# Ledger of designs, part 15: VHH binders against q9fdx1

Target 1, 300 residues: q9fdx1
Amino acid sequence: MEEDGSDWGGLAPEILINIISRLTIQELWTGPMFVQKSWLTVCRDPYLWSIFDLEPWFDSYPESTHLWSPEFEQKVDLMLRSVVDWSEGGLTKIRVRHCSDHALSYAADRCPNLQVLAIRSSPNVTDASMTKIAFRCRSLKELDISYCHEISHDTLVMIGRNCPNLRILKRNLMDWSSRHIGSVPTEYLDACPQDGDTEADAIGKHMINLEHLEIQFSRLSVKGLASICEGCPKLEYLDLFGCVHLSSRDITSNVSRLKWLKEVKKPDVYVPRSGDVAQTERYGHWRLYDERFDIQAMRI
Key: E = the ipSAE of ESMFold2; O = the ipSAE of OpenDDE; V2 = 0.75 times the mean of E and O plus 0.25 times the DockQ between their complexes.

## First folded at step 4 (VHH)

Design X9f (framework vhh_6fv0_2; at its last look DockQ between E and O 0.16; V2 from the best seeds 0.00; counts 0 for: pae E 12.9 > 2, placed apart)
Fold by ESMFold2, look of step 5:
Structure X9f (fold): chain B 300 residues (1-300), chain A 125 residues (1-125)
Amino acid sequence: as target 1 above (300 residues)
Amino acid sequence: QVQLQESGGGLVQPGGSLRLSCAASGFTFSDYYMYWVRQAPEKGLEWVSTISSGGSSTYYKDSVKGRFTVSRDNAKNTLYLQMNSLKPEDAAQYYCAKDSFDELWAGSPYAFDIRGQGTQVTVSS
């Protein structure tokens, strides 16, 4: 796209492949695939589709209720299925949002070399497709199931048992990003999982090689933290932002066992008080925290 | 429900200029990439230009770069194509097209979501 002024169809195929391999998926679909048929042939080359990453698009796209519709989910599912087909089994990295069990089951059956799976904010992904991922995609090194509230601790058990190379797990439960304020359906917020110690126990028992863990807004107690620190001795990064049931003392006493730990993000979360207009407008979806999750009152 | 209506075409001399407009309705215009495409009798549908949803990134077919400028006014739901230094090979029916994940996700990256009648650009000697 940035080589404007050249006849893209006149370049040797080897040069075209190198140029196209540097483009994002959005750039591929907005430019070179429409220039000439020779570019279309190159754009469907399985080598180009080892990575399917929609996060740059989602980062730039304003959040709206449309993104949470079944129609949008079906579009994401169809796109993922198409890339799986184009990759011919060579897909190693998937980063999407708002997909479902249908697309993930399709990918699990066809992408045995998958190393990265990120499916943030996918409310219709359950343990069913994730179990298939665990059994079929055993090379998995990174999993991001943040904001996937229909996935349970069973997925963590199955991934831990079947994917021994897992080094990065992201299981953030609340999206603190301002991009999602005001557009996230209340039914989704109401479904947020509340049993952090069960998930922490699954992680500690089964993910011995974990180096990077994010569990923002988990309701784990010091018992869950202890399980993680005892069971994941290779941890280098631990994100506990919003983990309201952990004290600073609980954290320092448990993470001292982690010889390789380089960074811990502590639960220091600001929750706007009810009636604060500027903060309410900024954190509209966090009004539920003032009424349902009162951070200072929820300690057990 | 999606509607796209092109206007601004006409007869012009070589080296002349035209400004095409595309009025959009039935969708949130500012959320989508938009395209200009054209069709001449001896050719199939040909991509001309692309503009990002916010208007900050523009792309052009090599043969029109430096002569054509795509722009959009998201407050007015309108896409524009300023065509300068027109050549006989630019003569075609011009259409605007919406970036539709439907067409792309059906596995047809050639498929433009063309909903309008187009506007004719004729370049005479």
Scores: ipSAE 0.000, ipTM 0.160, lowest interface PAE 13.0, mean pLDDT 75
Fold by OpenDDE, look of step 5:
Structure X9f (fold): chain B 300 residues (1-300), chain A 125 residues (1-125)
Amino acid sequence: as target 1 above (300 residues)
Amino acid sequence: QVQLQESGGGLVQPGGSLRLSCAASGFTFSDYYMYWVRQAPEKGLEWVSTISSGGSSTYYKDSVKGRFTVSRDNAKNTLYLQMNSLKPEDAAQYYCAKDSFDELWAGSPYAFDIRGQGTQVTVSS
């Protein structure tokens, strides 16, 4: 056993676990996992894998075509599957991007205690794997399926029917055609769901306990909004940013029904009346989102 | 084919400085985390520093914190390591390594197998 001279080589596994448990996933793979083989073994302890959160990494990772490649998807799938295995059923939170049905189905079968699922920007996640999630992960409290274009209203229905503890739903759609030109495949951008009212109806009918809803850039109409406001009386947070088919009046009239509403984000997007061609000014507001991702915080 | 070429090593006195460079080719450099690792005589490969794909996040071994600075120029496909206040214990062959998710998550102890030939850093009075 070549005592690799790292000051840490003599630590009892229990101590090491305690130390490692305080580290982020990124911190783990930037150093500790590479110290020695024994450390790697410790890093696979199920205790360490109750939460799998890659969001900090993605926040530090620039948007690129690579992220949308099949190769990258395979990497994410591999990571997710590995973590699921290491967790031995103890995984409660998954925050990833660019995973596929393969990995998600694998997780669904093995993570009965899952409470948080965030799978933003997963183009190859479909109703097939999400249905499994709905039936097998009934403790789900938070779901983020933003920018997942192959997930339909049917999934929302299944989630609503089977996950009574759902409090947070994020179903944002992409309107970054201008910002992501060159990084996001055009085919994917074009595949954005257009049936906002159907999704809204699903939410209103089946997610009565919802407290937080994000449906940015949904094309829902006032009818859809009414369905949500009627069906989700416990809403505290509603994000309607980019919902261009909603007028201020529509929003005010319907959200007034929500007695617990603390915050509503309005479309802030000038819906050009039928005659004004100026599509170009719509994208200025996205600059504000970039400033909040101050990646500097992950300095180990 | 992935190619990494380290340079900038040499002989310095204790307290001296060196700047290492790594020229990358054969892959989209800007899409990958990059690592500096080192191997001293009769010691195993040791992690030194990590930098994120965009360069916004940097990580260091505790023993080099405050002395070493990792940076990258994605336009030039180049990774850098500024080493200040060098100590005798910093003497090693330094390697630039490419991130490999597959190896990392497969539990391979050889996550740094994709690396260059290295550059020698010697610290001697």
Scores: ipSAE 0.030, ipTM 0.374, lowest interface PAE 4.6, mean pLDDT 81
Fold by ESMFold2-Fast, scan of step 4:
Structure X9f (fold): chain B 300 residues (1-300), chain A 125 residues (1-125)
Amino acid sequence: as target 1 above (300 residues)
Amino acid sequence: QVQLQESGGGLVQPGGSLRLSCAASGFTFSDYYMYWVRQAPEKGLEWVSTISSGGSSTYYKDSVKGRFTVSRDNAKNTLYLQMNSLKPEDAAQYYCAKDSFDELWAGSPYAFDIRGQGTQVTVSS
């Protein structure tokens, strides 16, 4: 309601959403709601729902198997659908985890001005909803599909072809943090894509305005890296952590053509116990040992 | 294992009445605040009513005050919503929910634990 929202009209939407999202339901219904009726109008004002960002909550919450349940996914989907409706098509930023094709298809059909989409750790998001995002959300500037193992290189082709303003892509395949790996279902980790060069080629051919790229634990070879470096001349940040098929020499020679490059994260990783210990440790313990790769690269 | 099952919906004419029920199991019902929330076709989830664990405190969305009454029977683990003077804008899928104590949702107005299929309320037009 515009009438009730007038007291908050000058406050930036991001600040207001951050304040409101920190209040418990009890605080909203017994405190501010009883004292300040405008709080209820503010919570559903479409202008306030230009951004839906759950990353601060996930950042503060320790990983647990509960997050990977169908019940939690359904809760996230219901929240996202609600915010899509409250935004009345005005959503420009979505940062959630554990959503599915159902909620993303709903958002794609109703939020044409979406600029930021982050859906980390969403195992039931596939190319089906992502193709809709690519076709309908052409203003997309930032995409984070890290740990989304049902998404393929076809999504990267479609996003690159239809979203010419894309500047940031995060396509990290494995969480290197030992705190998180033990809580991720083995079935999900086993589904991790093995298609490094095909994805690299899609990025290099179709994402020409990219400035920030993260592809941690990609299986790309020097050919894939060359495709990215040739196709994405505006890159300022490149994260290749865990890309075990790349040598320091391969990286140095390929990134030398990138005139705007400010930082490169090297594949500095050793897998100490993958597949030889208890189920909780099968994919969970990475160590940073770059010395071996640097020495071998200099010899080759 | 928490279970919530809604019933009592149906088709009514404007000005009609319906009584919704929610059968709860798998948790200590008498310890939790309970909620009624609804979702209209092509609309988001909307809070309707809240009742305290003992039933002594009730809260309502402004548009339903005076028309809807929430109550509970802790001996039967059942939550109720009496809906009078129904309007076309009340047509929605109605769900009951318990407080979510997940740390992730503690600061969120979306902290509802919705488990059931809901019950459909249709107001003829």
Scores: ipSAE 0.005, ipTM 0.141, lowest interface PAE 11.3, mean pLDDT 75
ESMFold2 (binder alone), look of step 5: mean pLDDT 79; pTM 0.793
ESMFold2, look of step 7: ipSAE 0.000; ipTM 0.165
ESMFold2 (binder alone), look of step 7: mean pLDDT 79; pTM 0.798
OpenDDE, look of step 7: ipSAE 0.011; ipTM 0.295

Design X9n (framework vhh_7nfr_2)
Fold by ESMFold2-Fast, scan of step 4:
Structure X9n (fold): chain B 300 residues (1-300), chain A 125 residues (1-125)
Amino acid sequence: as target 1 above (300 residues)
Amino acid sequence: QVQLQESGGGLVQPGGSLRLSCAASGFTFSDYAMSWVRQAPGEGREWVSSISGSGGSTYYADSVKGRFTIARDNVKNTLYLLMDSLKSDDTAVYYCAKDSFDELWAGSPYAFDIWGQGTQVTVSS
């Protein structure tokens, strides 16, 4: 038997590194590639792990209560910690969902060159790990903390102060594309942040180089919008979908000062769905709106 | 609560055979790929074998291929590892592991939940 590459149909490990680096993360984690003893050697090559991106997998996976379980979070944390170790500090991009403070703190301590962090729908990530990211990952250029309800304006202040090259921020509060409200825990929905203007002020004061901002379903007022438009003169993209406290007049007046603005997504009025089956879903939506948004702006 | 209980380990002579079992509870056994992972004294964990939820696909580490057979009984919620032609290098604690993310992550040695104390296999003369 040949020594080099016989474990994977006659391919040498050094050749397989080039093949594996071209696979999506889900392809890398599935199939016979894992089953050869020498696969451990190739997967531990730091060159494979400059980027860890699970968004394609989540985009293909149907929403379910399983994704919100402690068991699933533990598995995401295990993968993230493993990839952090394999990268030998070389990770520059992390895009995951349902991770926790534990794995994110581990990454913060070991990945000082992190430039992109996306942790969408991570209900157990708090200011504790995000403060660590701010202090240790100062090269951060893109941050997506959408649907992370335990993260507060304090994280935005710390990130803004410590990550001067931040250009993209996504702080969306409700996943409008999710039509499966019944699969999302009530505790998560109830924790939705209400600090619209406080968060807007943090962005405007500390994120001066921002070029792309998404704050869908934020409760910010015209004062918060003014703070963003005054403080972030380089904005090219602004997404205000679902920001029910902003009028068209308020938006037009404030965005006129943004010389580089290419696109603004304006708030749409909430339109309740019709039909008997839709009444239960609409009740769930109205529960979120009633507890976090202006009732009079949304109902009939 | 997910529970995995390994059994069947022991002392065996080189060239001998042994059958390991893993009793699973707390989840729908047939929906998940299952694996065996071993750890020799003073060494890291090594993936040994995996089987798909249906039992239709099996995978083996090159070091055990042709000598070990992984099997499952989805009625009894039990995973098996049939070990033949045992070598001194097979001496390790053997752990039963449930796959992460259904079959998507099957075969990854770092994406498994490992439960219990494992079962000790010692191959010596």
Scores: ipSAE 0.000, ipTM 0.147, lowest interface PAE 15.8, mean pLDDT 73

Design Y1b (framework vhh_7b2m_4)
Fold by ESMFold2-Fast, scan of step 4:
Structure Y1b (fold): chain B 300 residues (1-300), chain A 123 residues (1-123)
Amino acid sequence: as target 1 above (300 residues)
Amino acid sequence: EVQLVESGGGLVQAGGSLRLSCAASGFTFSSYAVGWYRQAPGKQRVVVASIYSGGSTKYSNSVKGRFTISRDNAKNTVYLQMNSLKPEDTAVYYCAKETYDDFWSGTPYFDYWGQGTQVTVSS
């Protein structure tokens, strides 16, 4: 059988981004009759809106500090709210960055069949909207809350309790893929969670069906790792890159009980020096050399 | 509502220096990347330098090591310090504010252009 597959979902977000990016926020809400009519006609077909995925666009271009502005967040929120409306409750996958509690609360109330939620680098998403997602979107299978520093362990507890089908969790704290290391405002870096073991315990106690876990740069100890390995026996993939409080021996000992484990990414405790510039550039983040995230200091 | 006003251009001999300024208003200056473009007579407008709100900078190969871009968020102003000027640097220099379209099109695009300031370098 042949499938029309993901082609329609990919084209629809491109059309919407192209239209919205050309308009100011004011124009989107009050715009000329002609522009509003054309825009709504193109985007109103609910068949196009089972998937809203902006990750390919963010991956195609370098990060800039304007992505962290209130103006950009408002544009992303408006795009997400519009797609939620046009989907008529049919959205199953949302992958965006730089959204807020306002748009996520709106989506939670209207998209009960949501299976995939990725909201990477959304500093104004808190436990308030995420609790609502947990309660209302019980079919959730994949959650990516990487680089979302206002989300706490309470979200992980609520998601684990209310979303029994959750198989994939990405809770990475530092983005090594960014090519503009000076682009992230310091206030967002300062909000980075410090309590790895509390989050590890929430995962181990409440996410028993988890198959894929990424917790890069978590400050969890061997006790937190033990909690995860005991509580998530179905794990097939575990990414511990940058988890500098974990020794190789502690990792090997704890992951030995995971009979389905196919791959584990171990902490990189190496601090690049002059002469290892190619490795430093590959990962692309000066945030690793922030005093709080110094690999050498954290390993000790 | 968005305004960009360039100043500091003029006539200078080869090897000389000029400092261009761009005063911005009508938007949250600290949240946006801003840059300098130039257009020589009969040629296409080309990127010279850009500065992101976090302070990261990018330069065209023709000006690396000679030009320095900087910003003062308290004054809503971006600067271009031009040293070791050459006759081929002769152009109208434009200040521009980056938009979200730049990231969606894959082509650098700055909207809300200034009026430009003429730089003439004599041999």
Scores: ipSAE 0.006, ipTM 0.191, lowest interface PAE 10.7, mean pLDDT 75

Design Y1n (framework vhh_7nfr_2)
Fold by ESMFold2-Fast, scan of step 4:
Structure Y1n (fold): chain B 300 residues (1-300), chain A 124 residues (1-124)
Amino acid sequence: as target 1 above (300 residues)
Amino acid sequence: QVQLQESGGGLVQPGGSLRLSCAASGFTFSDYAMSWVRQAPGEGREWVSSISGSGGSTYYADSVKGRFTIARDNVKNTLYLLMDSLKSDDTAVYYCAKETYDDFWSGTPYFDYWGQGTQVTVSS
């Protein structure tokens, strides 16, 4: 293209995902090495690949069970690995969904200047690839591992110890913002981690420069919250939506030490009315609160 | 630092068999998928077979399915190609190639290192 690079990088990922979605894995795997396909040749310019961001595509794409298939995961992995190669080590930002350890391990070995990693809804990413990210991508400033159930507190310890510039962490456990919640597999939802306080302790002890933290639906107690508030004095944004073990009083008393805190999202601002209706009304209030929170979160 | 060295090539009669070996060094062999690629005189490169890092998955070109078997020994850091029922069309230089990924099913077909090649000639 003759454009001065304006919009060029944004178009290349959308072209790549549209092509990959239409071809089989075997066709993509054997083709680029032996017969140059015109679309792949266009995407080989390393200048295009400082940033690889598929979030706009996922936000506009209808949620479906297909996105949770092994075949789709393999296509995302192939795409990410190809972009890593084409970037020649120049990638600074990666935002994808439904990738696995294979592609992330490859990226960790080849993208030492990575500053932003978002891998939302990647159920087959584990501590194995995330440990490599921690040791090799020490310039990391933003990490979004929301809805990644195989990642444990060990990743948070390793990231905190090795990535001193980390400013933004998103570790949300349930995607209540999904317009089509029924499309998410039940086995994935059932695998949701239960280790709130151990993860909170890792954050508080090792992520001292954190400015933005989201831990929606964490099972942390007041002890875990105290660890975060004591250890992360630079926090400006704290999202505790769905954290069922925290009261408003617990939150207010602990966040009072955070001098630069601009916003805190609490788990439940509604006091249910007494009676049998209160139990069903509480469930309804959580859904209503979630919808309002999602609208506000889109602005941040 | 990475080295791939092929052996086992030679002259064989049609219908015969050969076993190619590739000795790998300078990297963690079990972490990477490996492939065999051949090039006949005056022709382009033709992919022959791939094996995942664990050895659990194999893939073959249609021209060699049922005749060739790819295998690896991760303790000895060696890749193998067992070639049965050889045909004149199998005459080529055979290259051992290291893939950039550990799994060929989700990987790109870009090879970062190649061996020197070993000549296989099928002639009466």
Scores: ipSAE 0.000, ipTM 0.130, lowest interface PAE 16.7, mean pLDDT 75

Design Y2b (framework vhh_7b2m_4)
Fold by ESMFold2-Fast, scan of step 4:
Structure Y2b (fold): chain B 300 residues (1-300), chain A 124 residues (1-124)
Amino acid sequence: as target 1 above (300 residues)
Amino acid sequence: EVQLVESGGGLVQAGGSLRLSCAASGFTFSSYAVGWYRQAPGKQRVVVASIYSGGSTKYSNSVKGRFTISRDNAKNTVYLQMNSLKPEDTAVYYCARESYEDFWSGNPYGMDVWGQGTQVTVSS
């Protein structure tokens, strides 16, 4: 009972984020002397910063066009850079959205023990910062570059060659829900990469330990799928939702070689199958319509 | 300098039409959702219609079917076409840019830039 409630090891980063949420970025950098000193004392303990995860905030935050603005990107970049500095190289997990090459390059140079990187919906991240991640963060186990349209096949080659422990890759090209609710800028949706088979080949040739792969809306052909299934024998989860060039027969024949496969999501779940309305209604197509009309997306 | 400037208000008879315009400057207009709000004397300011950068629109129940919101990103302008006007539509109409002042708290309803407003008066 002597130390009951005094052990804060698992809660300190959450408390710190709560404190930061009460300060503007300007106040964080130029605030009153007393507030600034108290804040710096709390924030600068490197043991608090092994994980920087904003996904809970984004999950509770309504989708908005403001998230796609240069101003919002600058806020994310400044916070990521600050956390990198406070961690003193101790960051092992980063999950953010709407960051840029600037902040990510800064993190790559300073966080060599990074194991998890998720940068979903970061349109200004390119191969330039991702090649630094590949070279410097060789312990990477999980990478989520979904909806990052300036990242190319070259990133996948470099990550695969330099990060032998990679087990999870999420390279989803479109958020189907966001496309229909209009919160995402149309120019960003139109920039969606068309290079399916070269990306599939990079994955198959270089990511041999992959256990979880998501490539929703990829334009890969059966040749690309064959490359993945041949090159990634440890796959347990494969998400091919929206991959319009793959037939159910092509998928079944190729995934049969994957001895550890537990689940595969097929492309046809979002499109009516052969015009059979009763079949579509029975087997889950309606769930995507419900997701599109999710009350949280329309909350006032 | 970030600003929104409304125009097109005036006096109109019931059943008539007006088109409001909101000119934006000082920011990347195409990246922001923009909305129209109105405030009648002694009442709270309420949302009328919103348009997202992708073209998706939302309308309050009181104006749905009568008002149409649209945007022209090349001209940095948002419009509100008001048809079948009623005396109850009499208010000052404001243009506002959606923004989230509280980055971390997730406040979904922050408006960080407001126009000066334009008066709409509908006679019976």
Scores: ipSAE 0.005, ipTM 0.156, lowest interface PAE 10.7, mean pLDDT 75

Design Y2n (framework vhh_7nfr_2)
Fold by ESMFold2-Fast, scan of step 4:
Structure Y2n (fold): chain B 300 residues (1-300), chain A 125 residues (1-125)
Amino acid sequence: as target 1 above (300 residues)
Amino acid sequence: QVQLQESGGGLVQPGGSLRLSCAASGFTFSDYAMSWVRQAPGEGREWVSSISGSGGSTYYADSVKGRFTIARDNVKNTLYLLMDSLKSDDTAVYYCARESYEDFWSGNPYGMDVWGQGTQVTVSS
């Protein structure tokens, strides 16, 4: 008795997770993978792999130290590389966490029609794989590199120059809603990028078609904000939450030139959860959300 | 107490048939996918077959496809492996194993968190 393949769109990722969870590091490189070949035959239908999205799974599970381990990263990399192979170049959307340069470089070479890339909390992704994404994946429309501290302004320059259809950029530096401080390595927190203006200039000079920008907890100054507002006239959404070097006056003056702007989230308003005390010590002067720029809340 | 207990093994002639059973206790059987894994003398473990918690999906190794059938009875908490057209190469200890729902997120490297003690199948003339 064969299984009907009619529901493979929902089953293939579940099967893949079960296969990958059974493999040790040694079994990937030296030992037999007694189940892999038979299970992989089931998952090799390219029609299943236009989209590879693990965000629902990450949102369903609490943050843990295990997610930050080298072993977990290697399993995510193997999973992504396998899906890239099975897609036969058909992948258009990738949403994963904790991947590395190895898997992204592999995807860049093989998925030229990629439109969405989200790699949140991937501390071992650097400019090396991201510049390759920029050169190979020119159809990119959405990029989420939030909490990826080894990526620099060079990636933003190359993405902006090579991906003219980019409409959505998420470059957030802190995740306050889903993490426990004890679960996130201090090394990753300490690697947080410091020069917000260099990144803001890259965005303003090279990403002229942006409609949605999130740069939460960026250290950009009014000069960087001016560069973004002058260079990205199509912005409809701007999230500056936690950007401590910007005043309400600086924001109001600069965003007035954005004709299509529907919403801006201000930096001087934050109510941290009790578990975020260590982060609050860095940003303790922030206040509650100022809704003057929330169009839904404004009376006109 | 979570337990898996295999039975039904034995000596059989080539071309013969056997039915293996695995009695599960101490957990909600229908919530877990189940697998049969075998190990021949001097060899590593070889996955044979898997079945989803509902029984709606079944999977087979190429070496047994068309000859073996995996089934489950969620009322009796029992997993089955129906083996037909047995070959000498099928000689092995057969293990029943439970697949963890959260293995990927929990960090369990093997994916199977509960194993039975095994039952010997010998195919010889």
Scores: ipSAE 0.000, ipTM 0.148, lowest interface PAE 13.3, mean pLDDT 74

Design Y3b (framework vhh_7b2m_4)
Fold by ESMFold2-Fast, scan of step 4:
Structure Y3b (fold): chain B 300 residues (1-300), chain A 124 residues (1-124)
Amino acid sequence: as target 1 above (300 residues)
Amino acid sequence: EVQLVESGGGLVQAGGSLRLSCAASGFTFSSYAVGWYRQAPGKQRVVVASIYSGGSTKYSNSVKGRFTISRDNAKNTVYLQMNSLKPEDTAVYYCARDRYDDFWSGTAYGMDVWGQGTQVTVSS
């Protein structure tokens, strides 16, 4: 995969993804002569690659079924592998979406100084590559695994144990801002983790230096919240938006022990009573209440 | 249920070879580091070799160059190939899973799943 992707990786990230998204897989294999000749020399300069961040592109791009395709995942993996090679081990920040275990395992083996990893909406990333990240990238300070449904609490244990500098964790389970639910595959939605307390316990027991935590739409109970507040005394920001099993009283009683807490986002969401709780909680009823949640920041 | 089962132990003469196997069940084997410990009578349990989920290996100084650890994720099995065996290698050998990828922390208490052990006896 290095030969296939290496010609593209030295462009500015937003330009690189725009070019690659417009090519078919066949065109990507052969490559345009102009790109091969003019950019290959520039792309091989490792000074270009301490940071690989595609989030600005995704933030400006509307949600699409194409993003969830195997073809798009292959393009992201090829870009990431190429940038890893061209960085010569110098990558400190990776922010991508729709990557897989293949590219992350490659990065884990070659980027020991990684400090920031964001892999939002990567359904084919599992504990297998995340275990390698935990073991090899011990300088990790920020992890965003939001909307990654194949990752379990075992990853949180391993990251917490092996990455003592971790300060920011984002483990959000649903993107309530997405108005286009038809763009997200049903299999992905159905795979959404339901074991909030096991994940909360892993965070509380192993991530003692955490300053920023987002666990939107987690199904954790007051017991899980207690574990987090007990184990993470340095928390400054806590986002519990959509956590339907927590009451305001549960939250205020547990967060009162957090001396450094500056902001907590409350659940403040519709509590459904229908038999299709998952669909109601994730899409239909959340959309009815989204405008009311922007002001639910509570200072302690 | 989560389980590790060792096999391949036995009696061998000094200079001989032995291959230990550890069969794993009940968990995603490829996501965990696995390793071998040994315990001689009246001694503390000590780490012998480990293989991390990513494939990297580590060995104690006493076995380096003689033992080789490997894994087969398709068969959920870890192996310990023991060559040039010495009488001081005589011990019960234990397979262990490490949820934290930290076999070399100086404690066996980080291991959350252990096998039953298999006896290796090397005659002088």
Scores: ipSAE 0.000, ipTM 0.089, lowest interface PAE 23.3, mean pLDDT 74

